# Designs tried in a protein design chat: VH-VL binders against Uncharacterized protein B0403.3. Part 8

Target 1, 247 residues: Uncharacterized protein B0403.3, of Caenorhabditis elegans (q11077)
Amino acid sequence: RRHFGDEYRINTPACDIVCEGQWKSEFHANFHKIYDTEYFEIPLDTAIVKNRANLKMFCSSTIQKYSCLRNECKIQRTPWSAEKHICVGHFDNFDRNINCLSLTDKYVQRECSNVCNSIKIEISQAEIDRMAEMDFSRQEKSEFVEQNKHCNVIACYQLCHEYIISKVCIDSAVAARSVVKSYYDSYLEREYTELNKDDQDELYSSFCRRVTPGQDENEFTANMTRYNNLTLDRMKNDIRSVFSILD

## First folded at step 1 (VH-VL)

Design u10 (framework fv_utomilumab)
Fold by ESMFold2-Fast, scan of step 1:
Structure u10 (fold): chain C 247 residues (1-247), chain A 120 residues (1-120), chain B 108 residues (1-108)
Amino acid sequence: as target 1 above (247 residues)
Amino acid sequence: EVQLVQSGAEVKKPGESLRISCKGSGYSFTSYYISWVRQMPGKGLEWMGKIDPSDSYTNYSPSFQGQVTISADKSISTAYLQWSSLKASDTAMYYCARRGYDSLYEFDYWGQGTLVTVSS
Amino acid sequence: SYELTQPPSVSVSPGQTASITCSGDKLGDKYAHWYQQKPGQSPVLVIYQDSKRPSGIPERFSGSNSGNTATLTISGTQAMDEADYYCQAWDSYTGYVVFGGGTKLTVL
C-alpha cells in the first residue's frame, strides 16, 4: 500500500515528531512546565534532580521516547540529547548524587542565572581581525557573537553549579561536580558539532569549539587558549563575589 | 571490597513468619538499590522487588506485591525480606543483589543466597 | 507481563563458538544483561548493557541486542564455561526487572 502510505504521510505528523510530542506532553504533565517556553536544558533544571522519584519519572518517559524512535520510526542512531545523557548514558551518576544535586536548586535557579546572564562577553581582537580578513557579512558577525555568548553562558553555568556543589555537598562534592561537568561538557560538544556540520571552524568562536594546544599548535591557537582561560577566570571571580557567604 | 552477606538457611512450617537479611559492606550502602531474587529448586531466577536504602522506597513485582515485605536499616547497612505467613510454595533460594554503576539495572554483586525450606 | 524467552539448552564442543539467544518484544529498546550461574553458586554478571564486559570477564564473551533478540556469544568455548546463562532486562516504565528462563550450556 505505497500509494495510500504516501497520502497518509502527507496528512499525518512525522513519526519522530509524534514520539517527541508524547515525551513533551508527559514532561508537562509530570513537571507542570512547558518544554521550550518554561523549561530549558541550560541551566540543568533542578526539578529533574530534586529527588529520586522525579529523576525516575523523567527517565521513564525519556526511555519510552527512545523506544518509540527505534521501534515505531526505525531510527537506530540518534544524536546526543540532554535527556538521553541524563537517563541513558549517566543515570546511575545522577541517581547516586541526587541528594547533593537537590541542595543546589535555589542557587542555580536564581543566583547562577543572575551571574551568568550579566557576565561581560567579549570577542578577542585576533578573532575580530580574522573576521575582517575573511570579509564576514553583518549576519555572519552577528551569528558569531550570539554563538560566543551562548557558549560563554553554558561555561558559566557549569562553573557556578560546580562552585555551589563544592560549598554545600561536602563529602560528595567531587563526584557531584563530575556529574555536572560531564553534562555541560557534552551539551557544549553537541552544540558545536551541530553548528559545524560543514567543518567551517573559521565561522565559529574558538571558545565554543574549545581550542586547545596540539602538536600543530600555532600562534592563533595559543592566543585563543590564553584568551579563553582569562574568560573562565573572570567567570570564577564573578561567581565567587556573588557567593561570598558560602566561602 | 564490595560484599553482600546473607543470613543462614531456614527450615520453617507453613504459617510461620520469617525475616532474612542481606548486609552490604565495602561501599556506600545508601547509594545503591538492593533487589531480592527468588530461585525455586531447579528453576530460573525471578525478580521480587527492590529497595532504596536511603529512603526505604520500595518497588515490587506484581507477582510478589502483598506476599512479602522488603525493608532496610541503613544504620547497619542491612536489607530484609519478610513473610508474615509462609507457604510450601515459598521453598526456594533467595538472593540479594546490588544495582551496578551507571546502571540500567544490571546486578554487579550478589549475595551467597539464603535457602528457605517450608514444611518438608 | 513482559517475558524473555531463551532456549533451554545449547551444546558445543571445546573451542567452538556458543550463541545463546534471548527474545522479547522490542528487547532492542531495552538494555540486556547476562549472568552465568554454576551449580551451587550465585549468579555472576558476564555482560551488561548489551555488549559491555565487567572487569575480570574474558574477552571471548561478547553480546549484542537488536530488534527482538539479544545474543550472548562465547568464542573459543572452554569446559569452565559450562553453566546456566540468564538474560535480564529492565523496563524503565514500570521499574520492573525481568529474567529469561535460562539456558544450560553443555561443553562436550
Scores: ipSAE 0.000, ipTM 0.406, lowest interface PAE 16.1, mean pLDDT 80

Design u11 (framework fv_utomilumab)
Fold by ESMFold2-Fast, scan of step 1:
Structure u11 (fold): chain C 247 residues (1-247), chain A 120 residues (1-120), chain B 108 residues (1-108)
Amino acid sequence: as target 1 above (247 residues)
Amino acid sequence: EVQLVQSGAEVKKPGESLRISCKGSGYSFTSYWISWVRQMPGKGLEWMGKIYPGDSDTNYSPSFQGQVTISADKSISTAYLQWSSLKASDTAMYYCARHSEYDLGYMDVWGQGTLVTVSS
Amino acid sequence: SYELTQPPSVSVSPGQTASITCSGDKLGEKYAHWYQQKPGQSPVLVIYQDSKRPSGIPERFSGSNSGNTATLTISGTQAMDEADYYCQAWDSSTGYVVFGGGTKLTVL
């Protein structure tokens, strides 16, 4: 699903566009696919985790992009991105676990997509009350529901991916699970941070906290944490039920 | 300016303990791995191990595990290499080096080296 | 454990191209990095990620890495390039840094 955080980004510099365009062009040349965040980041595309050589090729281009941004565009700080997380911050961890990630990829692409694309959207009474207090328009309510669904899909893929790793990768399961958990947690944090830009709307910015508890808490976020625990437990039970056949 | 500054040369006898240091400046010390590398007189570079100062996580070469201890004090941006009991075979130049900002395993900044001489 | 092999020495005349090889099992699937060490000095990174140069390293230094062999190439070799050169890779299965045995480049 489209990342709503992208809608809050304003006036990307021309130099940044050139660096990004070259990187996307190299991805297409190397993998014969167009890079699209909806299709290649959650879950990670097979092209990225297929084998060590593919990961190296993807990350060589990605490191070149961030070098372009820093050295040519003079951009010292860039926001979190999936490719930056994988290639700039955590290449060694992904590389060390590539065999497990590659081995589990077919199950993640097939089984997790089936489970997570049918996620039931549940809006808490507290959120319904909050939207009413804020006089949400029909469009604003629809956007909120889609944002909530997006965060829940990401959380579902995290739980499903970790579960499959625990079933398929015996000796490396703990390490590989840590790698994917870190990736999905960072992805959710990015979504939360982008939506909390300008601190204008706590309801819009905090829905991802329902899925990722442990953020700074007030009464509203404490209620969301409680609700999130119920949602995560439900997801875990659904995943275990589907994948009991894998045993 | 990013810099690693190592402690001065040491002359020791076999059986003595020693700790040498590597102080980082000009960057976020807790955000980069630091490696220790040995070079015996007239010989090549040997990787000994590394530490991530942010959480004190360590990774040792099998050849050096149990022979040395790598530690760091993030309050003073300093990494340490320590021997409990020196041997004549420990005579070498010891370098500390910072790993790149990318988690790719190469070392972009090196200290000037600490010469350790162990003789009776 | 993973091992990188370099020739112990390479000789070249001034202005000629020097090639220093580094061999390891499936090294092309790993990143190869190269360091220059002059007598009495610390190592200096001259090539990283197979073929990239740090700022300040002359363009006559280049690198490649495919199959089992990485190569450091110095075109128009100068007397000041006389040094020991070390290749380095990261063993992803262990997290260990591995150095080659080093190559002494003599410019005569």
Scores: ipSAE 0.000, ipTM 0.442, lowest interface PAE 16.2, mean pLDDT 80

Design u3 (framework fv_utomilumab)
Fold by ESMFold2-Fast, scan of step 1:
Structure u3 (fold): chain C 247 residues (1-247), chain A 119 residues (1-119), chain B 108 residues (1-108)
Amino acid sequence: as target 1 above (247 residues)
Amino acid sequence: EVQLVQSGAEVKKPGESLRISCKGSGYSFTDYWISWVRQMPGKGLEWMGKIDPSDSYTNYSPSFQGQVTISADKSISTAYLQWSSLKASDTAMYYCARGYEWDSGFDYWGQGTLVTVSS
Amino acid sequence: SYELTQPPSVSVSPGQTASITCSGDKLGDEYAHWYQQKPGQSPVLVIYQDSKRPSGIPERFSGSNSGNTATLTISGTQAMDEADYYCQAWDSSTDYVVFGGGTKLTVL
């Protein structure tokens, strides 16, 4: 008889990768979009809240993912994720505000992406001073910017989305802004937490710290309120300028 | 051993505030959801809502949204159910119960807290 | 709103098989769990995830769940099994937990 090798190589993805892959496949099938590197194409993909049917469809798939993680993979607790925030803890809040949130879809997809995906991180004097103390090269400064990029984009989208809500949602604007603010605050907390490592200097997460609510003051945030307000006001003005041409 | 121990019976008047507690022991408190379940005298079980003590995420039944607040203090392994203003219709036995996820079922229950609201 | 329907009462003779049903739209696509409650006591989980028994629950308790109906079966029913029984499931569209109305089991 022919000798067949007694050892077998089975290259199977980890259980959690399988659960995630099934969810990503359903997201692509339902919304014709990709979810890559744990990010939506925009921080809150408004296709999800375009109407109640889309929200329910998205959250049905998301609940199946977390059921897969708990029951098949025996993963007891999962870190924060955008889809978990929307569907597990806050579904009722998104559902109750769906009429308002649906009105924002066309603006967030087009106008917020135009202003927010191209903005640069403003570096504070305290950050410049610390980079000088650490003798940062031009490449190291670029790496700092790249590492804090997602917080910059999320902060801009928060301001833009809340601005749009204030313009298009007359009766429910306060409630809808609260829902969206909670989502963006949690997203910023995730990004800050991922950058705020025990073995790294606080500089590497300093921009994310400045835009994340509830963080204690340190050398990079002390006396930064005016600078942060100027940066946020610049973003708000850029957002308003874009909308001034819409009818 | 796993235990959920609830606070003692309460007698209150309409309009009064109340907070009752559920203390977990014998397990990692933050690894499990805590749900609150109401049972009115002679009636069935009604799910009120749940909390994940690890991040304080809460989800409420539509019948109880705005009527109660669920919270937890993970430093003392205790979950809470709170009313800002009690009604006579709040008279019931209140149970806390542990579940590992939304579809896991409840493997351990507290002994119940009887709340009586009368004028 | 999603609702689980149970018969209000079921009666059996000692030693006979009791069947308690729980009906809900597409209930078989979700896990059903069953609780026993005796007067003045907390509920006790007797079946979880359709058909599994917790430690300490007698083998005479079994469960099934398919289509729209979950069933709790008690074989060789004893006087001590007299209690209220509740089914419970999770509603995937809302992330809410739902209980059935309960069934009073009487052993005559």
Scores: ipSAE 0.000, ipTM 0.411, lowest interface PAE 18.7, mean pLDDT 81

Design u4 (framework fv_utomilumab)
Fold by ESMFold2-Fast, scan of step 1:
Structure u4 (fold): chain C 247 residues (1-247), chain A 122 residues (1-122), chain B 108 residues (1-108)
Amino acid sequence: as target 1 above (247 residues)
Amino acid sequence: EVQLVQSGAEVKKPGESLRISCKGSGYSFTSYWISWVRQMPGKGLEWMGKIDPSDSYTNYSPSFQGQVTISADKSISTAYLQWSSLKASDTAMYYCARQDLYSGEYYGMDVWGQGTLVTVSS
Amino acid sequence: SYELTQPPSVSVSPGQTASITCSGDKLGDKYAHWYQQKPGQSPVLVIYQDNKRPSGIPERFSGSNSGNTATLTISGTQAMDEADYYCQTWDSSTAYVVFGGGTKLTVL
């Protein structure tokens, strides 16, 4: 402290906010896209896997973020994030499959966005009965739908992205599908965990629970089979017209 | 035959309440959204909002949020549009139309009601 | 909020090709649908999913959608095609249905 005090007081933001803000600014500068509340605009932003240069550029910034969190903020353990999964945990897998993943960029954004972003959540009779039992208002039903919407979008994008990989990658499809499946499974686990972390009723996360691997295995398997059949058939009908033209 | 049949024309005074109906037949009513669309005399189509009849979940256009109430009774395959207090500016033709519940953005609104003319005058 | 813009009117002679445009931010990333409305009648879906015709719609109706603009094309335009035409999309961020302002097609 100086002997007669500082003439000006500086408001210093929290360390983790600074690290995150620097990364978000870099992402926007490099990709001209928004990264808000730890999400990409779509569940897996195919711009980052459009080519190897984009992947390395994205992951360079991501490594700087996690270095900032560890070294400057003394945060050793962080929750799952999309960028951490891609760049810290599984970079080699994405890099090895970049040739295949790059081929999906021109299809995933348009085709999967049109299938997945407006699809309404399927609500079971059991969930309807439970909402009636709890005397849910329309606002509470709206909150139920909204809180489970991201899991619906992520599950739909997983099916769509894997389907596209099967059509464009051929010989490398199995390996590339495994890479994106691992990513989407981890994303769903994070969404379910985030919705289930406070004291609110389990009903508010029920759809996320049903599509998240590792929860009730019998219920998960039955629901994913039903969801996959409905969603995959719709996707095949929509995307089939594109691929029938390509041959 | 897949049809949406709407209630008959209404003549009302400002401040009165009104509920008009849209009845589906020939299809699974709970498998489609029902949208309400306003058309003022000589003007274009304005989307007001939609309802999923299976759970009565509603989504309103910001321009109509709080202005009208959309509801449905799945036991009789009927959707409703309701005003608590009509204004002269509510004078319009009102259409209901169905959309596929899971993929409506792909197929558009393929079946429309015949329209209900609402006239509000003093 | 998301908006679709159409010209208020388009005029063509019988047998000529009519083109009606619908503009919206990145509309090519969404699906465009088109409705025909004749006086005193309900709208009729004439094109869905950018370029597909429902059963019963004449082959002279076609569509396209790329970049910021969707286009309804009517080849060999007939007097019976005179009507108001509306484009429509879904705003994926809000799940709202969005209509264009409509275009009055006059034949001749």
Scores: ipSAE 0.000, ipTM 0.395, lowest interface PAE 18.2, mean pLDDT 79

Design u5 (framework fv_utomilumab)
Fold by ESMFold2-Fast, scan of step 1:
Structure u5 (fold): chain C 247 residues (1-247), chain A 122 residues (1-122), chain B 108 residues (1-108)
Amino acid sequence: as target 1 above (247 residues)
Amino acid sequence: EVQLVQSGAEVKKPGESLRISCKGSGYSFTSYWISWVRQMPGKGLEWMGKIDPSDSYTNYSPSFQGQVTISADKSISTAYLQWSSLKASDTAMYYCARSPIYQFLTGAFDIWGQGTLVTVSS
Amino acid sequence: SYELTQPPSVSVSPGQTASITCSGDKLGDKYAHWYQQKPGQSPVLVIYQDSKRPSGIPERFSGSNSGNTATLTISGTQAMDEADYYCQAWDSYTDHVVFGGGTKLTVL
């Protein structure tokens, strides 16, 4: 996540800060860890889905946080958040699949982190050409590269987590993969939405946008779709090579 | 300005070891993959494998896995291709070529070495 | 293993348009690159990413790639264009480079 330009956290009312502080205190009491958004959200923190008791403890405090925001702070609409997705939006789906999700714990923290932190930074020539056409500054090019890398890492964790589920969960793999995919898709959508507040799609990585051909397909969109598919295939191959012993 | 310079022609006997080199100049050596390509007399181009000079990560074609070793020394901008025991069937022209690291799935070989002719005969 | 197929030879008269094809399963979902090789010389990149020309390559060289087939087109072919031409793609599934068998272009 980009720290600079996340105005929601910067402009949070005092009441929201209190609700957040109480939730973080309960997280520490229940898990003996300090909650850190960057540490616990990507990859999806396995402590939360380690067993049903952990999920219920995490979600009980999360529900209380959103109750605090609504009733004490009078905040009716909140942005997407990882904890809200898991506990308010999709608790039943996580609960039904908890046995499978807990089985991935041994692999996600070590193996996916090793694979996904080793990803080569990839930018298509079409995007380089577009940056040249739009006369990007050196700093704008650097920010574009970092954004592209960030979204590539998120996609890699999604693919790796789903791959592990497919190998260890067998009978429940389809449902559990859907839960994990939904989480990472929603996370990436939130990241892109926060970055592109000015509706200037051409200034942002096509991988973050997950560009696909529509009815009005053009050469740029077709090239981006092809490049993104090649990137995803390579990630799948890298993941398979790490887990070849499971095959 | 940007160039890849390869070592000179080699004449060897079966069973001998050999290492040939590919030196980059005029560019950031660690920003490009170096691939090795074989061309047997009168035949087409065959990709053997590649190396990322920044971390020495290698990837080999299945046909060449275990037959050759690719390495690089980024301090002198040089990549190597090595055989522990040459065979007559290794007689060929060997080229090195670069492709961009951060476009490696879509990158073309824009700069090629001049080639190293390796002749293996009894 | 992924394979690229080219015709072994193509003949054209000076000034005629030459077309060299490269076929592979779903090649249009990959990027095709083209190399020219003259006797005793290293390959030279003439087209990259389906249709783009490197600096110094004449405008008479163009390319396309859709479905299963990539095409290198040389308009107003000159005697100096006589060479072997190779297509190349990356197979992202295996992370391997694949070359076509090559096409000998004869200008008579």
Scores: ipSAE 0.006, ipTM 0.501, lowest interface PAE 11.2, mean pLDDT 82

Design u9 (framework fv_utomilumab)
Fold by ESMFold2-Fast, scan of step 1:
Order: sequence, then C-alpha cells, then structure tokens
Structure u9 (fold): chain C 247 residues (1-247), chain A 119 residues (1-119), chain B 108 residues (1-108)
Amino acid sequence: as target 1 above (247 residues)
Amino acid sequence: EVQLVQSGAEVKKPGESLRISCKGSGYSFTSYWISWVRQMPGKGLEWMGKIDPSDSYTNYSPSFQGQVTISADKSISTAYLQWSSLKASDTAMYYCAKEYGSDWTFDYWGQGTLVTVSS
Amino acid sequence: SYELTQPPSVSVSPGQTASITCSGDKLGDYYAHWYQQKPGQSPVLVIYQDSKRPSGIPERFSGSNSGNTATLTISGTQAMDEADYYCQAWDSSTEYVVFGGGTKLTVL
C-alpha cells in the first residue's frame, strides 16, 4: 500500500516538465530571451520568423522536445501547441514563406499590436438578446468580455497579419496568407476548445465560436452567424484605417 | 523611380547647430523606415538610427542616443538629422537609406551629405 | 557588443573568383547583407538575406552564410567590380544594425 511508504518521498519533477524545461533553456541559449507563451505566440516573436536559420534553430529544439516526450516519457499523443504546429506539422510551409514572414514582421509587431490590443469586442444582437434572456448583470457582461478577449485579439491579429502580407508580399501573398491563416485558425480552435471544457453556457464562448472555422451550428450560433460579417468587417475597417498608408 | 535626395555639403564651426535633410520620392514615403548612416573620412559605415515617417517613431544606436535628433515631415516626404552643438569628431559623410522592410536591409541610399566641422 | 570582421583587402586577377569573408559569432543564425561602394559614391545593395540578388545585380555575384562566416563570391571578376565591400547584419537581441569594417577589392 502506498500510504505506508509515502512519508519520506522526494518530489522528483515529472518527465514532461523536464523535457519542457530543456526546450525553454535551449530557446534562451539560442535567442537570449525567455520563452513566454503570452509574448511569443500571438504574434510570433521576431526571433522565430526573422530568418531561415532562426526558424530551423527553433524547430531543431522543438523536435528534440517532442522526441524527449515520445522516447523518454512514453507520451505518444500531445495536445496542439504553437511550436508543434510550426515545427512538426507545418515546417515546410513556414520555411517556403520565411522571406515574406520576415519582411512583414516589423509591421505586424508595430501596427497589429497597436490596433489589436486596443480593439473592443463587438457584441452581436443575438448575443445581446441572449444576455437579456439570461438577465446578465454588469459583472456578467464583464465576464463575457474577459472570456472572449483572447479570441478577439487572435482574430484581429489574423486579419491584420493577412492584410499586411497582401500589401507587402505581392508575389507570395496568397501562399503566405494561407500559412498564417492556418496557424491562427488552429490557435482559435484550441482557445474555443479550452473555454468549452469549463461547463459554462455557450454564450461565454460565442465570439470564439464565431471566429473559429468549422464549428457546427446550433440555434443560438445560427443566429449569431448573421452578424459574423459585421464583426469581422468592423475589425477589417479599423485595421484598414490604421494601415491606409501601407501599400 | 525611387530616389533619396540629400541636402548639400555643410562647413561649420564647433558649437554650431545644424540640420540636414533627406527627401524621398517615387515610393510611399510613410510606408518605409529611413535610417541615417555615418562614414568618417577613410573609415567604414556606422548605423546611427532610424525613423518611421508615419508616426515619427525613432530608434537610435546607443553610440548616437542623445548626440543627434532624427525627425521627419511626412507632408513633404523629408527626414532630418540634427545636431544642437557640433564637434570636430562629427566631420563625416552622412547617408540616408531606405529600409527594404526586412532585417534592416537598405535597398536605396541618398547621395550623401558631407559635413565638415573645423575651427 | 557584436562585431563583424572582414579582411581589409583582397586581390584577384581579371576573370578569377574573388571571395570576401565576414565573420561574427553565430553569424549564420542571422541574415547577412552585402553592399558595394565605389570611390565617391553611395553604397549599393548587391546581396541581401545571405544569398539573394536585387534586380540589376549581375549573376556573377553570390552569397552564403553558415556557422560563423558569411561569404560574398564574385565569379569571373571584372575591373568594374573593384570597390569596397561591406557586410551587414543585425543582433536580434538588441535590434541594432552592425556593419563589417569593409574589404577593398583590387582587380589587377
């Protein structure tokens, strides 16, 4: 029985924590920066997309992490992650488009950060109606905004990043936009999935659902799709207004 | 035709103020950063700093921070480099250069402005 | 602070291949760009992002960048290629532009 032997056990780090720690240490050694999910993933840090050598170096360390997880920890299936998407699932696509991604990076870091971190979530009429049916207080409306804030930022960055690519990378714009769109779509799907794990009413994840491709429609969601274009068009118009000078 | 046209040569005494200019044409001036590069007589290229003409946001090399001021007037597509008090060590050729939008690559350069500071 | 080192001079006979090196710690992890400067003229971009040529630059100009060394190669060197050549990179941690000291190419 385990309960009689546990008094003097040493707390040893779990295998996956060791693999993660080695990966973060290699990131710091290679780029002189600490990997922070909030800072490096939306938008991707300059160090990752600046040139092909940096992308290969980042992905070499990432492949080592997933080899560590599979071979040493015996973990064969892992959830989606930004680094796995870039390096394991879509490396060739990022590599082929690295010139365009590096060319646009400074504009994305400067212009998209300014627009997307200040943009307000747009509440559809269907969402307003549902909040009224549920008698939402000021506090509950605030909670709705907070729950959907991250998806709002990601959707804004997707529109902004694709817009900049279309203006700067004329010859490769279609291919590069496809790479970026795939990344943001997968990120949104993860965010939406995480919100749904909380057993909350679907209203609390409704914006995330609207901006995540391939979601099945129910009665509430079907009503919201009537306003999806308005929400995205408002974000697009705000982005265009800021970037009217970028050709 | 993309061009960067700089102001003419200057001869100044130590302690005097000076502003030189770089006028862009043939492209969207506010869409690209402009950098300033110094070349002392018989020496190599030194990056001084850059400006985004759309909002006048600036980045300076640590060696030049507080020594010069970079500014731009987007209404006339012109960038400026300014000294409040010149010294003999400021004697050099000064180039403006347009950033290519990638890794601070410079695709077009001005013809240069020679600044001579002597007593 | 980050430094790029170039040989001060390289000499070749007409028609021979000129090789100009640029060395920096882990330079191959950054993009290297190359500029040509003829006497009394402004610099001209001849290679960007390690190996890419701007339109109008002859095919005899090529570049590579690996490990600690970037190399500008001029095949079939001509008298008109005589100039000073500067490599350039940037430090991703500081975002400051760095130029090499320059190499005088003599064609004799």
Scores: ipSAE 0.000, ipTM 0.396, lowest interface PAE 18.9, mean pLDDT 79

Design v1 (framework fv_livmoniplimab)
Fold by ESMFold2-Fast, scan of step 1:
Structure v1 (fold): chain C 247 residues (1-247), chain A 119 residues (1-119), chain B 107 residues (1-107)
Amino acid sequence: as target 1 above (247 residues)
Amino acid sequence: QVQLVQPGAEVRKPGASVKVSCKASGYTFTSYYIDWVRQAPGQGLEWMGRINPSGGSTKYAQKFQGRVTMTADTSTSTVYVELSSLRSEDTAVYYCARDYSWEGSFDYWGQGTLVTVSS
Amino acid sequence: DIQMTQSPSSLSASVGDRVTITCQASQDISNYLAWYQQKPGQAPKILIYDASNLETGVPSRFSGSGSGTSFTLTISSLEPEDAATYYCQQYDNLPYTFGQGTKVEIK
């Protein structure tokens, strides 16, 4: 299962574990948070973009981590990570939009957290039919549901964060939304790619495909694309409803 | 074979603290939340909170906030719940339960520890 | 907090009878509901998860139905070993909450 906090296995101290541990220690010292347990629960931790000083501090530590991996461990290629996306390749975009992003912190921490943890996320009939076709056990069905919840929670946070930006940022809303959308799209693409890595049945990668439209290859993937549109519309309505009540 | 093993009973005086253990075996300890649920004699089930053994993050029911602490020891695959400032109404059987796939449905339960608070 | 209300609080029925227990949530919980059986002196045992899925090893006479705010546990033909207290539990949102329980006694 790929749920928050269970993706790291420490068997023996290794160079990359040391680099990661140093970065996690600095993250905890600077933000008073534990990366692999609490950070992933909120896909884009707004404490990082609360102000320019926080962003620069976070990215200074992140650059040090990747320098450690490259120079000490001789690791040239690394998979996508949240901290790498923000700090390597996209720092200027986050920095340019920091004034807008900082305004979203309180709303994302409270309003998005509230709505995204309470939205009713359902499995499509096509996925139910495919699971029956494959004789899924209780364990397999439960793992599928949990993975599906993970991708849907990320999608919900994306929609909610973009919605808040449109409410609190007037002049820079379009640019700021683009930055946030790019981050969440990359996060979801990583989830999708990881599930699709073993050349497994389309069902195993449909969890994130439902949120991030892919190329239609057969009837099942076409059904997932159709369902994705309905799911996104439902999420948008729930998000708008929460803010309507508060106003 | 999944097992959650708890001690049978604990006795404490009012105002004291009690720490109840739950030792897990037969599965990957860090892949599942452990929740604590208590049951006073003749009463229903009451959720107290949960812990993620993979980082020690906790969520507590508001009623117990300030009096409850949950911890996990990955080296021994053991989860603990500590309740302080004990009162007679804290007399209950305390269960640990495995939170299946972090969904909140509890597929395996410990046999429970009867905590008696009496003078 | 989501309140879970069961009815009836207790019932007495004969072996072979069809028994129905209901559970009401104070707000929409989709299908994130489990049913547990607890016999005297024992820990609860899960019977049903996701409102209608039967746990492995549980007799087929047990079934669950419902979604949203209204849920039902049915025992199609009551057996002596089914004398127990039954609890519903929502896991849609924290804090997780249980119904007050329904005691099933055999006449």
Scores: ipSAE 0.000, ipTM 0.384, lowest interface PAE 19.3, mean pLDDT 80

